# VHH binders against p49116: the designs that were tried, part 279

Target 1, 238 residues: p49116
Amino acid sequence: EGPLLSDTHVTFKLTMPSPMPEYLNVHYICESASRLLFLSMHWARSIPAFQALGQDCNTSLVRACWNELFTLGLAQCAQVMSLSTILAAIVNHLQNSIQEDKLSGDRIKQVMEHIWKLQEFCNSMAKLDIDGYEYAYLKAIVLFSPDHPGLTSTSQIEKFQEKAQMELQDYVQKTYSEDTYRLARILVRLPALRLMSSNITEELFFTGLIGNVSIDSIIPYILKMETAEYNGQITGAS

## First folded at step 20 (VHH)

Design pa39 (framework vhh_7n9e_1)
Fold by ESMFold2-Fast, scan of step 20:
Structure pa39 (fold): chain B 238 residues (1-238), chain A 119 residues (1-119)
Amino acid sequence: as target 1 above (238 residues)
Amino acid sequence: DVQLVESGGGLVQAGGSLRLSCAASGFRFSEYGMYWGRQAPGKGREWVSGISGDSSYTAYADSVEGRFTISRDNAKNTLYLQMNNLKPEDTALYYCATYEYSKRPEDYWGQGTQVTVSS
């Protein structure tokens, strides 16, 4: 078997909605987040190892880890998205809701804590100057997690995760040979992704999209919607 | 217009071998992962094996790893499952599937091919 990821899987290009409004609103934020979510699902579906897993298994994997993939995507695409501006708009909206006594103090604390955790995660990735190859393998490690409840065939998932870890190690050792502890610093950031609430992510970024429906419930449909069409090119790479 | 037609099942003694085939039509076969599943009497559907569209990756259920080999011929739009060292526990109706064809993981629209392994 070849490498887990090819050069095409390292490419992760988010196209933002146009035009950007003068004042950010819920619809623009939700459209931006939806594009990132769809890009992330398309990325996962394109991995040969992911395709090889049974339909029940591969759908269950993305349902379990979509928030982790989405958060990694936010960090990777922070500059393209102007994420700091989006987060500022969310905070402003939250402040307006507070002034109208629509949210409890406990809820406000939970949401603000989530935003601070997200900012800290994105800042830590920026400080480490994580490159596109490293992001691709971190997403693969998260995707091929064998420890989610309800999974069958966990042995095969674990093998793919270990392969992702080994290939990331090989890349980092060759590319950043002078920094012997870089891999450890990168990997220790991953547990923070599981401490972030998927419910709060839904409320912050997907309010205009999902209504009363959860993201994990629509993921099977998003995966089904993936197509071969991209960038207007028909022939593509050989 | 999408069709998946399984064949190659039969009666075989424990320790024997069978090769299953799945003829696919109506979609761009090489762009989709393909899967074999099975259902034994009184049990739910079990995923057996999968293969990526380009054949670069394969995956197997723990119960069949080392005994079964999945492969495909994209020029012929055909999926294969080579089954070696068959056990009575492998007795089941075997189904071919793709993510596009099966809208739900638990749904299969074809009849499958019966494999019966005698003790």
Scores: ipSAE 0.569, ipTM 0.820, lowest interface PAE 1.6, mean pLDDT 83

Design pa4 (framework vhh_7n9e_1)
Fold by ESMFold2-Fast, scan of step 20:
Structure pa4 (fold): chain B 238 residues (1-238), chain A 119 residues (1-119)
Amino acid sequence: as target 1 above (238 residues)
Amino acid sequence: DVQLVESGGGLVQAGGSLRLSCAASGFRFSEYGMYWGRQAPGKGREWVSGISGDSSYTAYADSVEGRFTISRDNAKNTLYLQMNNLKPEDTALYYCARYEYSGRPEDYWGQGTQVTVSS
């Protein structure tokens, strides 16, 4: 078998809704996040190793890791998204909600903690100057996580994860040969992804898209979308 | 219209081997991942093995890894499952399926071929 990922899988191009409004609102944030989510799922679905695992396994893997994939996507696309501007708008809204006594102090604390963790993660990836190849393999490592409950092909998933790790190692050693500890610095960032709540990510980025239905519930349907439907969601075209 | 026709099942003793085939028609076979699933009497459907459209990747359920081998012949529009070291718990109706690329339910399954393993 060949490499786990091809050049096609390294390319990750987010098209933002245009133009960004002067006053950010739930609609713009939700549409932007949805495009990134659909791009991330389309990316995962296009991997031959992922396809081989079958639909039930694919659904289980993405349900378990979508928040990690989404967060990696936010970091990778931070500049094109103007993520700092989006997060500032969310923080401003939360501060106004405190003043108007609309949300509990405990809930606001949890949400602010999440935003700060997200900012720290994105800043650490930016400081490391993670390239497109590295992002692709980091996404593959989190996608092929064998430790989620309910999986029936855990040995195979573990082999795909190990292959992703080996190919990332080979790439980093060849491309950044002078930086002996680069790979270690990159990999120690990954556990932070699991400390971020998927429920809070849904509240911040997907309010108004789903109504009372969770991202978990729509994942099977997104994964089954035809390429043309993905292209429509990614670009906003129909 | 998509058609999937399984064959090759039968009765075999524990430790034996069988080779299943699935003849596909009505779509561009090489562009789709394919899967084998099974359903034991009184139980739900279980995914067994999958293969990418270009055969570059294969995957197996933990219960069959090392014993089963999935393969395909894109020129013949045929999917195969080589089953070795069969166990009584492998007794099931085996069916092939196409990975569904649309928002519709995954309903491109064949009628299945029965595999019965005696102890």
Scores: ipSAE 0.279, ipTM 0.672, lowest interface PAE 3.4, mean pLDDT 85

Design pa40 (framework vhh_7n9e_1)
Fold by ESMFold2-Fast, scan of step 20:
Structure pa40 (fold): chain B 238 residues (1-238), chain A 119 residues (1-119)
Amino acid sequence: as target 1 above (238 residues)
Amino acid sequence: DVQLVESGGGLVQAGGSLRLSCAASGFRFSEYGMYWGRQAPGKGREWVSGISGDSSYTAYADSVEGRFTISRDNAKNTLYLQMNNLKPEDTALYYCATYEYSDRPEDYWGQGTQVTVSS
């Protein structure tokens, strides 16, 4: 078989809603996050190895890892999204909620800790200067995770993950030949993604979408969309 | 609207071979992954094999790896499953499926073709 990813899979272009509001609001944040989510799912569905696993397996994989893919996307698109500005606005809102006793201290603490973890992750990726090829392979590694409960065909998933790891290694060793430990520095960042709460991600970025419906519950529908429908969601056209 | 029509099933003795076909229409066949699944009597559906739209990648359930070969002919809008060294445990209704937007919110499956393997 050929390479797991082609140059097409390295291209990851987020189109932001226009114009950016003078003051950030829930609708702008949710629209921006939704575009990134749809872009991430369209990216996954375009991978030939992913297509070969079948719809039930694909749905289970994305449902299990969407938060990890989304967080990697936030890091990769941090400048395009002005992510630091978005997170600062959320922190200011939470500080005001503390002053007015509208939220419990324990809940605010959990959300603030999540924001800190997200900022630390994005900063570490920026300091490592992770490139587009590295992001693509890191996304592939988390997508083809064979260790989620309830998965079928785990041997095939594991083979695709190992292929992603091998191709990442080959790329890094060729492109950054003088930095012997770069691959290790990149890979040790991945466990932190598993510790981030998908529920808190939904609260921070998807509050304006659907009241009582989770992201993982809509994933099967999103994965079945035609290419034109994905393009509409990514560009904001209905 | 997506239509999938399976054929090629039948009765075969253990150790024998069968070739299944799935004729597809209503969508751009080469742009979508295609799959074979099966449902044994009294059991749930299980995924058997899959192939990417461009045929560059295939995947198989552990139970059929090395015995079954999935392939496709994009010019003919047809999916195939070559089944070798059949076992009684392979007895099932075999159906093809694809990712495609349709009026159905769940997986779009064909009606299926019956494969019966005698001991």
Scores: ipSAE 0.581, ipTM 0.811, lowest interface PAE 1.4, mean pLDDT 85

Design pa41 (framework vhh_7n9e_1)
Fold by ESMFold2-Fast, scan of step 20:
Structure pa41 (fold): chain B 238 residues (1-238), chain A 119 residues (1-119)
Amino acid sequence: as target 1 above (238 residues)
Amino acid sequence: DVQLVESGGGLVQAGGSLRLSCAASGFRFSEYGMYWGRQAPGKGREWVSGISGDSSYTAYADSVEGRFTISRDNAKNTLYLQMNNLKPEDTALYYCATYEYSTRPEDYWGQGTQVTVSS
């Protein structure tokens, strides 16, 4: 069997809406996040191992892990997105909401904790200088997670996850041969992805897109889109 | 229009073999993953096997691994399932589907091909 990922799966290029507005608004944030989500879904769909699992299984995998994939994408594309500026704008909005008594203190605390966790995750990845190959394999490891409830093909999914882990190990040991603990530092970051609420991610990044509909509900439709529709979504062309 | 036509089913004794075929048309066959599913009387729908568009990856349900082999011929737009060491529990209606165009009993697929394994 060949490698799990090809060089084409390592390229992950986000095209941002242009121009960036002087003042960030919900539309710009939502469009930027949507482009990243669609890019992430198209990336997953292009993996031969993912295709082999069949429609129902691969849809279930993506529904279970989309928030982890999205968060890895945020970290990988943080500079392109000016993520720090987006998060600062969100924090400023939340502080104004406290002043104006528009949101409960408990809800604001939950959202602030989520933003803190996201910032810490992105900062840790930046400090480690995670490269494109490492991001691709980390995404594959979270995608092929056999431990989500309701999965029926767990043995096959586990085999693909182990292959992803093995190929990441081989790459890191060969490329960063003098850093004996690099792989361990990278892998220990992954559990933090599951501590971040998908509901809060939806509120922060997708409020303008989905209204009352969850991302979980639209994933099956996104995965079934033709390539031209995917390209239209990620470039903002209609 | 996407068309998927299954064939090759029949009655076979336990321990026997059958080869199923799925003729595909209406889409760029080599660019899409394909899979086989089955539904037995009184049971839910079950995924059996899948194959990537380029044939580089295959996957199998635990119940059939080692006994069934999925393959495809992109020049002929045809998907195959080689079924060996058949068991009575393999008795089911077998259908094919593509990754991009999911086929379901309630909306689209043809009649499938019936496989009956006698003990």
Scores: ipSAE 0.580, ipTM 0.816, lowest interface PAE 1.4, mean pLDDT 84

Design pa42 (framework vhh_7n9e_1)
Fold by ESMFold2-Fast, scan of step 20:
Structure pa42 (fold): chain B 238 residues (1-238), chain A 119 residues (1-119)
Amino acid sequence: as target 1 above (238 residues)
Amino acid sequence: DVQLVESGGGLVQAGGSLRLSCAASGFRFSEYGMYWGRQAPGKGREWVSGISGDSSYTAYADSVEGRFTISRDNAKNTLYLQMNNLKPEDTALYYCATYEYSRRPEDYWGQGTQVTVSS
């Protein structure tokens, strides 16, 4: 079979809501995060190997890994999003809540530890200067994870993950030929993604979403959207 | 609206072969992944195989890997499943689907083509 990813899968361009408000608010943060989430899902849906697995398997894979894909997207788009500014505002709000006894100290501690882990992850990716091809393959490796409970076709998923790993290795060895240990440094970053709570990610970035709706409950609907609808969500066009 | 019409089923002896076809209409066929599923008597639906819109990728359930081959003809809006070395446990109603399967009218669900493999 041909390569797992094409040049179109390397292109990952986030369009931010405009204009940026003078003071950050939950609506701006939620809109920005939603655009990244939809861009990530549209990216996954465009992969031929992903299409071949079928609707139920596709849905299960994305529901299991959306937080990992989203976090990789945050790292990749950190500058475009002004992520450090968003996280600093959230931290200040949480510290004020501790002082005013408005929220549980245990909950605030969990959320702040999550933010620090996210900052550490994004900083490590920035220091490694991860390029667009490397991000695309890392996303493919987490997308085609055969070890999530309830998956069907685990042998095929594992085959696609191994193909992603092989293509990443080939790319890194050819592009960064004099950095013998680069691949190892990149791959050891991945386990941290599974330690990040999807519930805390929802609380931090999707609090503007109304009703009793979880991200994994809306994934089936997003994956069924027409291409024009995806483009509307990505760019904010009607 | 999405319309999918399966054909090619029948009665076959264990070790035999059948080729199923699915005629598709109502959507841009080449832009969508296509799938074969089956439902055995008294059992739930099982995914069998899938193929990307451009035919560059295929995938198979572990139970059929090496025996079944999925293919498509985008010029004819037709999906195929070549089934070789059939086993009694392959006996089922076979149906095709796309990621837009939810658009199929309720009265269209449960169509498909019956495959019966005798021991």
Scores: ipSAE 0.548, ipTM 0.795, lowest interface PAE 1.6, mean pLDDT 84

Design pa43 (framework vhh_7n9e_1)
Fold by ESMFold2-Fast, scan of step 20:
Structure pa43 (fold): chain B 238 residues (1-238), chain A 119 residues (1-119)
Amino acid sequence: as target 1 above (238 residues)
Amino acid sequence: DVQLVESGGGLVQAGGSLRLSCAASGFRFSEYGMYWGRQAPGKGREWVSGISGDSSYTAYADSVEGRFTISRDNAKNTLYLQMNNLKPEDTALYYCATYEYSYRPEDYWGQGTQVTVSS
C-alpha cells in the first residue's frame, strides 16, 4: 500500500463567508462552522483507507470523532476564521443570554471552561507551529480510532491508525530532525480533544443551524452528500 | 443504469477455496469504492470486505481477515473475492455493492451468488 495520505489530503482550505458582517451574529458563526464541518467530512471521505472500510464503520467513526476533527480544524484555520474574534462574540452573546435566560452557575462554568480549553488548545497548536502535514496526520489518527464503542472491524481501524502514527513520525523526524521531542509534544495534545464536550460545541457553533437536532444525528446524511452539495456547503454557493 | 452481476459461488468442503466475481456496468467503476457483503439464512447483511476505487487500500471484517482477498480489475470493470480456508459459518448469499456514499437514494446491490460450505 502507498502512503495513507497524499498531498491532496494535506490541502485544507476554508472559504469564509464574505464579507464579514459589521457585527458578528449567530448566522455568520453558524455558517462559518458549517463550512468547516463539511470541509472536514469531505476530507475524511476522500481518504482511500476510509473508503475501503464501508459505510457503517465510516458513519460510526465520524459520529464518534466529529468534535475532535472540528476542533483540529478550528485550530488549523484559526487565522483565516479570525477565531479569537468569533470566540469573543460568543462570550459576549453568552453574557447577554445569562441575564435573559437565568442560566445556572454550573452551566455557565461548563461553557466558559469549554471556551478556555478550546483557546488553550488552539494556542498550544499555534505555539508549536503545527504544519499542514502534521494537521492532516493528527486528523487521521483521530479519525481511525479503534476504541469507540460499536465498532466491528477494530483490528483494521487500528492498522490504519498505526500507519498514520508511523507516517507522522517519519515526517516529523525528517522535517524537524533537530527537535527530538516534537512528536511527543504534538501527540500529548490529542487527549485534550476528548475532554471537550460535543454538546457544548454544538451550542456554541451550530445553534442557528441545527436547533435541537444533534450533529451526531445528521452525520449519516452529510456523508451521503454528492460532491456538488459538499462544494456548496464549503464555499457557500447555492 | 447501474448493474452488478455476481458469479463464482457454489458448494465447497470446509477448508476449500472459491473465487467470486462481480461484473459492474453503468457507472465509472474506477471512481467508486466496491464492497462484498453477505447474508446468512435468516440473518441481516454483514459487510465482508472493501476496496478503494484506485485499489490502493483494502479492508476486511475480522471474521475473514487472512482468509479472504479482495481485488479489482478496473480495465474489466470487475471486482473479485478470493476465499480461502472456507468455514461452515461462511455459508451465505454473497453480494457486491457500490454507491455506499450515494447522491442517489438507492444502495446498489447485485442479486448475489450462493456460497455453501459443508462440514
Scores: ipSAE 0.565, ipTM 0.805, lowest interface PAE 1.4, mean pLDDT 85

Design pa44 (framework vhh_7n9e_1)
Fold by ESMFold2-Fast, scan of step 20:
Structure pa44 (fold): chain B 238 residues (1-238), chain A 119 residues (1-119)
Amino acid sequence: as target 1 above (238 residues)
Amino acid sequence: DVQLVESGGGLVQAGGSLRLSCAASGFRFSEYGMYWGRQAPGKGREWVSGISGDSSYTAYADSVEGRFTISRDNAKNTLYLQMNNLKPEDTALYYCATYEYSHRPEDYWGQGTQVTVSS
């Protein structure tokens, strides 16, 4: 059996909407986030181990972890996205919502705490200087999580997660041989992904895509898209 | 355009073996994952095994792990399932499917081949 991921799976290139508007708006943020989500789904579908599990299992895995994959994608693509500028625009919009009394103070607090957790996560990854190979394998580790409720084929999923962990360990130990504890520093960042609410991520980034439905509910449809449809969504060519 | 035709089922005693085949046409076979599913009398559809397009990865339901082997011949557009140490609970109609079209299994499964295991 070969490696879990090939060189093509390490490549992760986000194409941003152009031109960038003078003032960031919900439409631009949603389009940017949607392109990253579709790129992430296309990435997952291209993995041979993922393909072998079949569509029902694949749908269940992605429904359970899309927020973790999306957040890792935000961290990986932070520079391309000018993520700090997007987050600043979201914060400004929330400040206006406080002034206009459109959201409860408790809800605004939850959303701001989520943004700060997201910013902290992205800053920690940037400080660790996580490379493309490390990102690919971290995404594989969260994708092949056997511990989500309702999953079938749990033993196979666990096997693929363990393979991802072993290959990441091998890579880090060989590439960053002088930093004995690098892998541990990277892996202790992952639990924070599960503390971030997928509902709040949807509210911040996907309001224009999903309206009143959840990302969870549209995942089966996204995963079924033909390659041309994915290309249209991730480049805006359609 | 996608066509999947299963064969190789039959009646076998517990502990016996069968080899199922699925002839595929109408798509670029080697670019898609392939799957075996089954439906037993009075039960819902169950995923049995899957294989990546390039054969580099296989996966199995816990109930068949170590007894069944999935394989494919991309030159012949054919998927196989080698079934060993068959049990009465393996009795079912076996279908092949492709990943791309498994979102609506009723639309994208073959006709099936019946496997009956007697004790």
Scores: ipSAE 0.434, ipTM 0.766, lowest interface PAE 2.5, mean pLDDT 85

Design pa45 (framework vhh_7n9e_1)
Fold by ESMFold2-Fast, scan of step 20:
Structure pa45 (fold): chain B 238 residues (1-238), chain A 119 residues (1-119)
Amino acid sequence: as target 1 above (238 residues)
Amino acid sequence: DVQLVESGGGLVQAGGSLRLSCAASGFRFSEYGMYWGRQAPGKGREWVSGISGDSSYTAYADSVEGRFTISRDNAKNTLYLQMNNLKPEDTALYYCATYEYSWRPEDYWGQGTQVTVSS
């Protein structure tokens, strides 16, 4: 068995919609988020270990972890996306909705806590200066999580996760040999991903999509798209 | 137009072996993961084994691990399943499927090849 990830799996290039509007709007934010989601799904599908798992298992893995993959993608692509500007625009949009719809205190609290958790996570990753190899392996660790309910082939998933952890360790120890605790600092960031609600992520980044259609419901459709169709969604080309 | 044609099934006694083949056409075979599934009498479809497009990774259902081996020949657009130490519980119609089209099994699964294992 070869390495879990190759250099092609380390490459993660987000192409933003162009031109950027003078004022950010829901359409631009949703298009940007959709491109990142499609890039993340295409990335997962390109992994040979992922391809080897059964279809029900593959769908269940992605449905369970898409929010974690998406959040890691937001952190990795924060500068390309001008994520801080997008989050500010979302907050402004949310404030306008509060003025019009009188949202409950519980809901606004949940949404604001989510935004602050996301900002803290992205800030932590930026401070650690996480590189492309580290992001690729963190995404693989998240993807091959054997502890989600309803999964089949959990022993195979656990094996692939362990391989991802071992390869990350080897990479960090060789590349950052002087920083003995770097791996530990990176890994302790991961539990925060599971505290973030996928429903709130949908509301913040995908609200421009049909409101009755969840990301969970469209994941099987996204996973079965042809390679050319993924490329079109990622680059905006037809 | 994706076409998958399975062959190699038959009647075999418990402890015996069979090699199944799946001839694929209508898509770029080496770019897609491939799967074997089965459907036992009166049961739903069960995933059996999968292989990556480049053959670097394989995976197996717990029920067949150590007994079955999946492989592929990308030059011949053919998927294989070597089945050893067959059990009566392995009696089923065996299908192959592509990764891309497995989400639409009615459209993109092969017609299957019957495997019957006598006790």
Scores: ipSAE 0.408, ipTM 0.754, lowest interface PAE 3.1, mean pLDDT 84

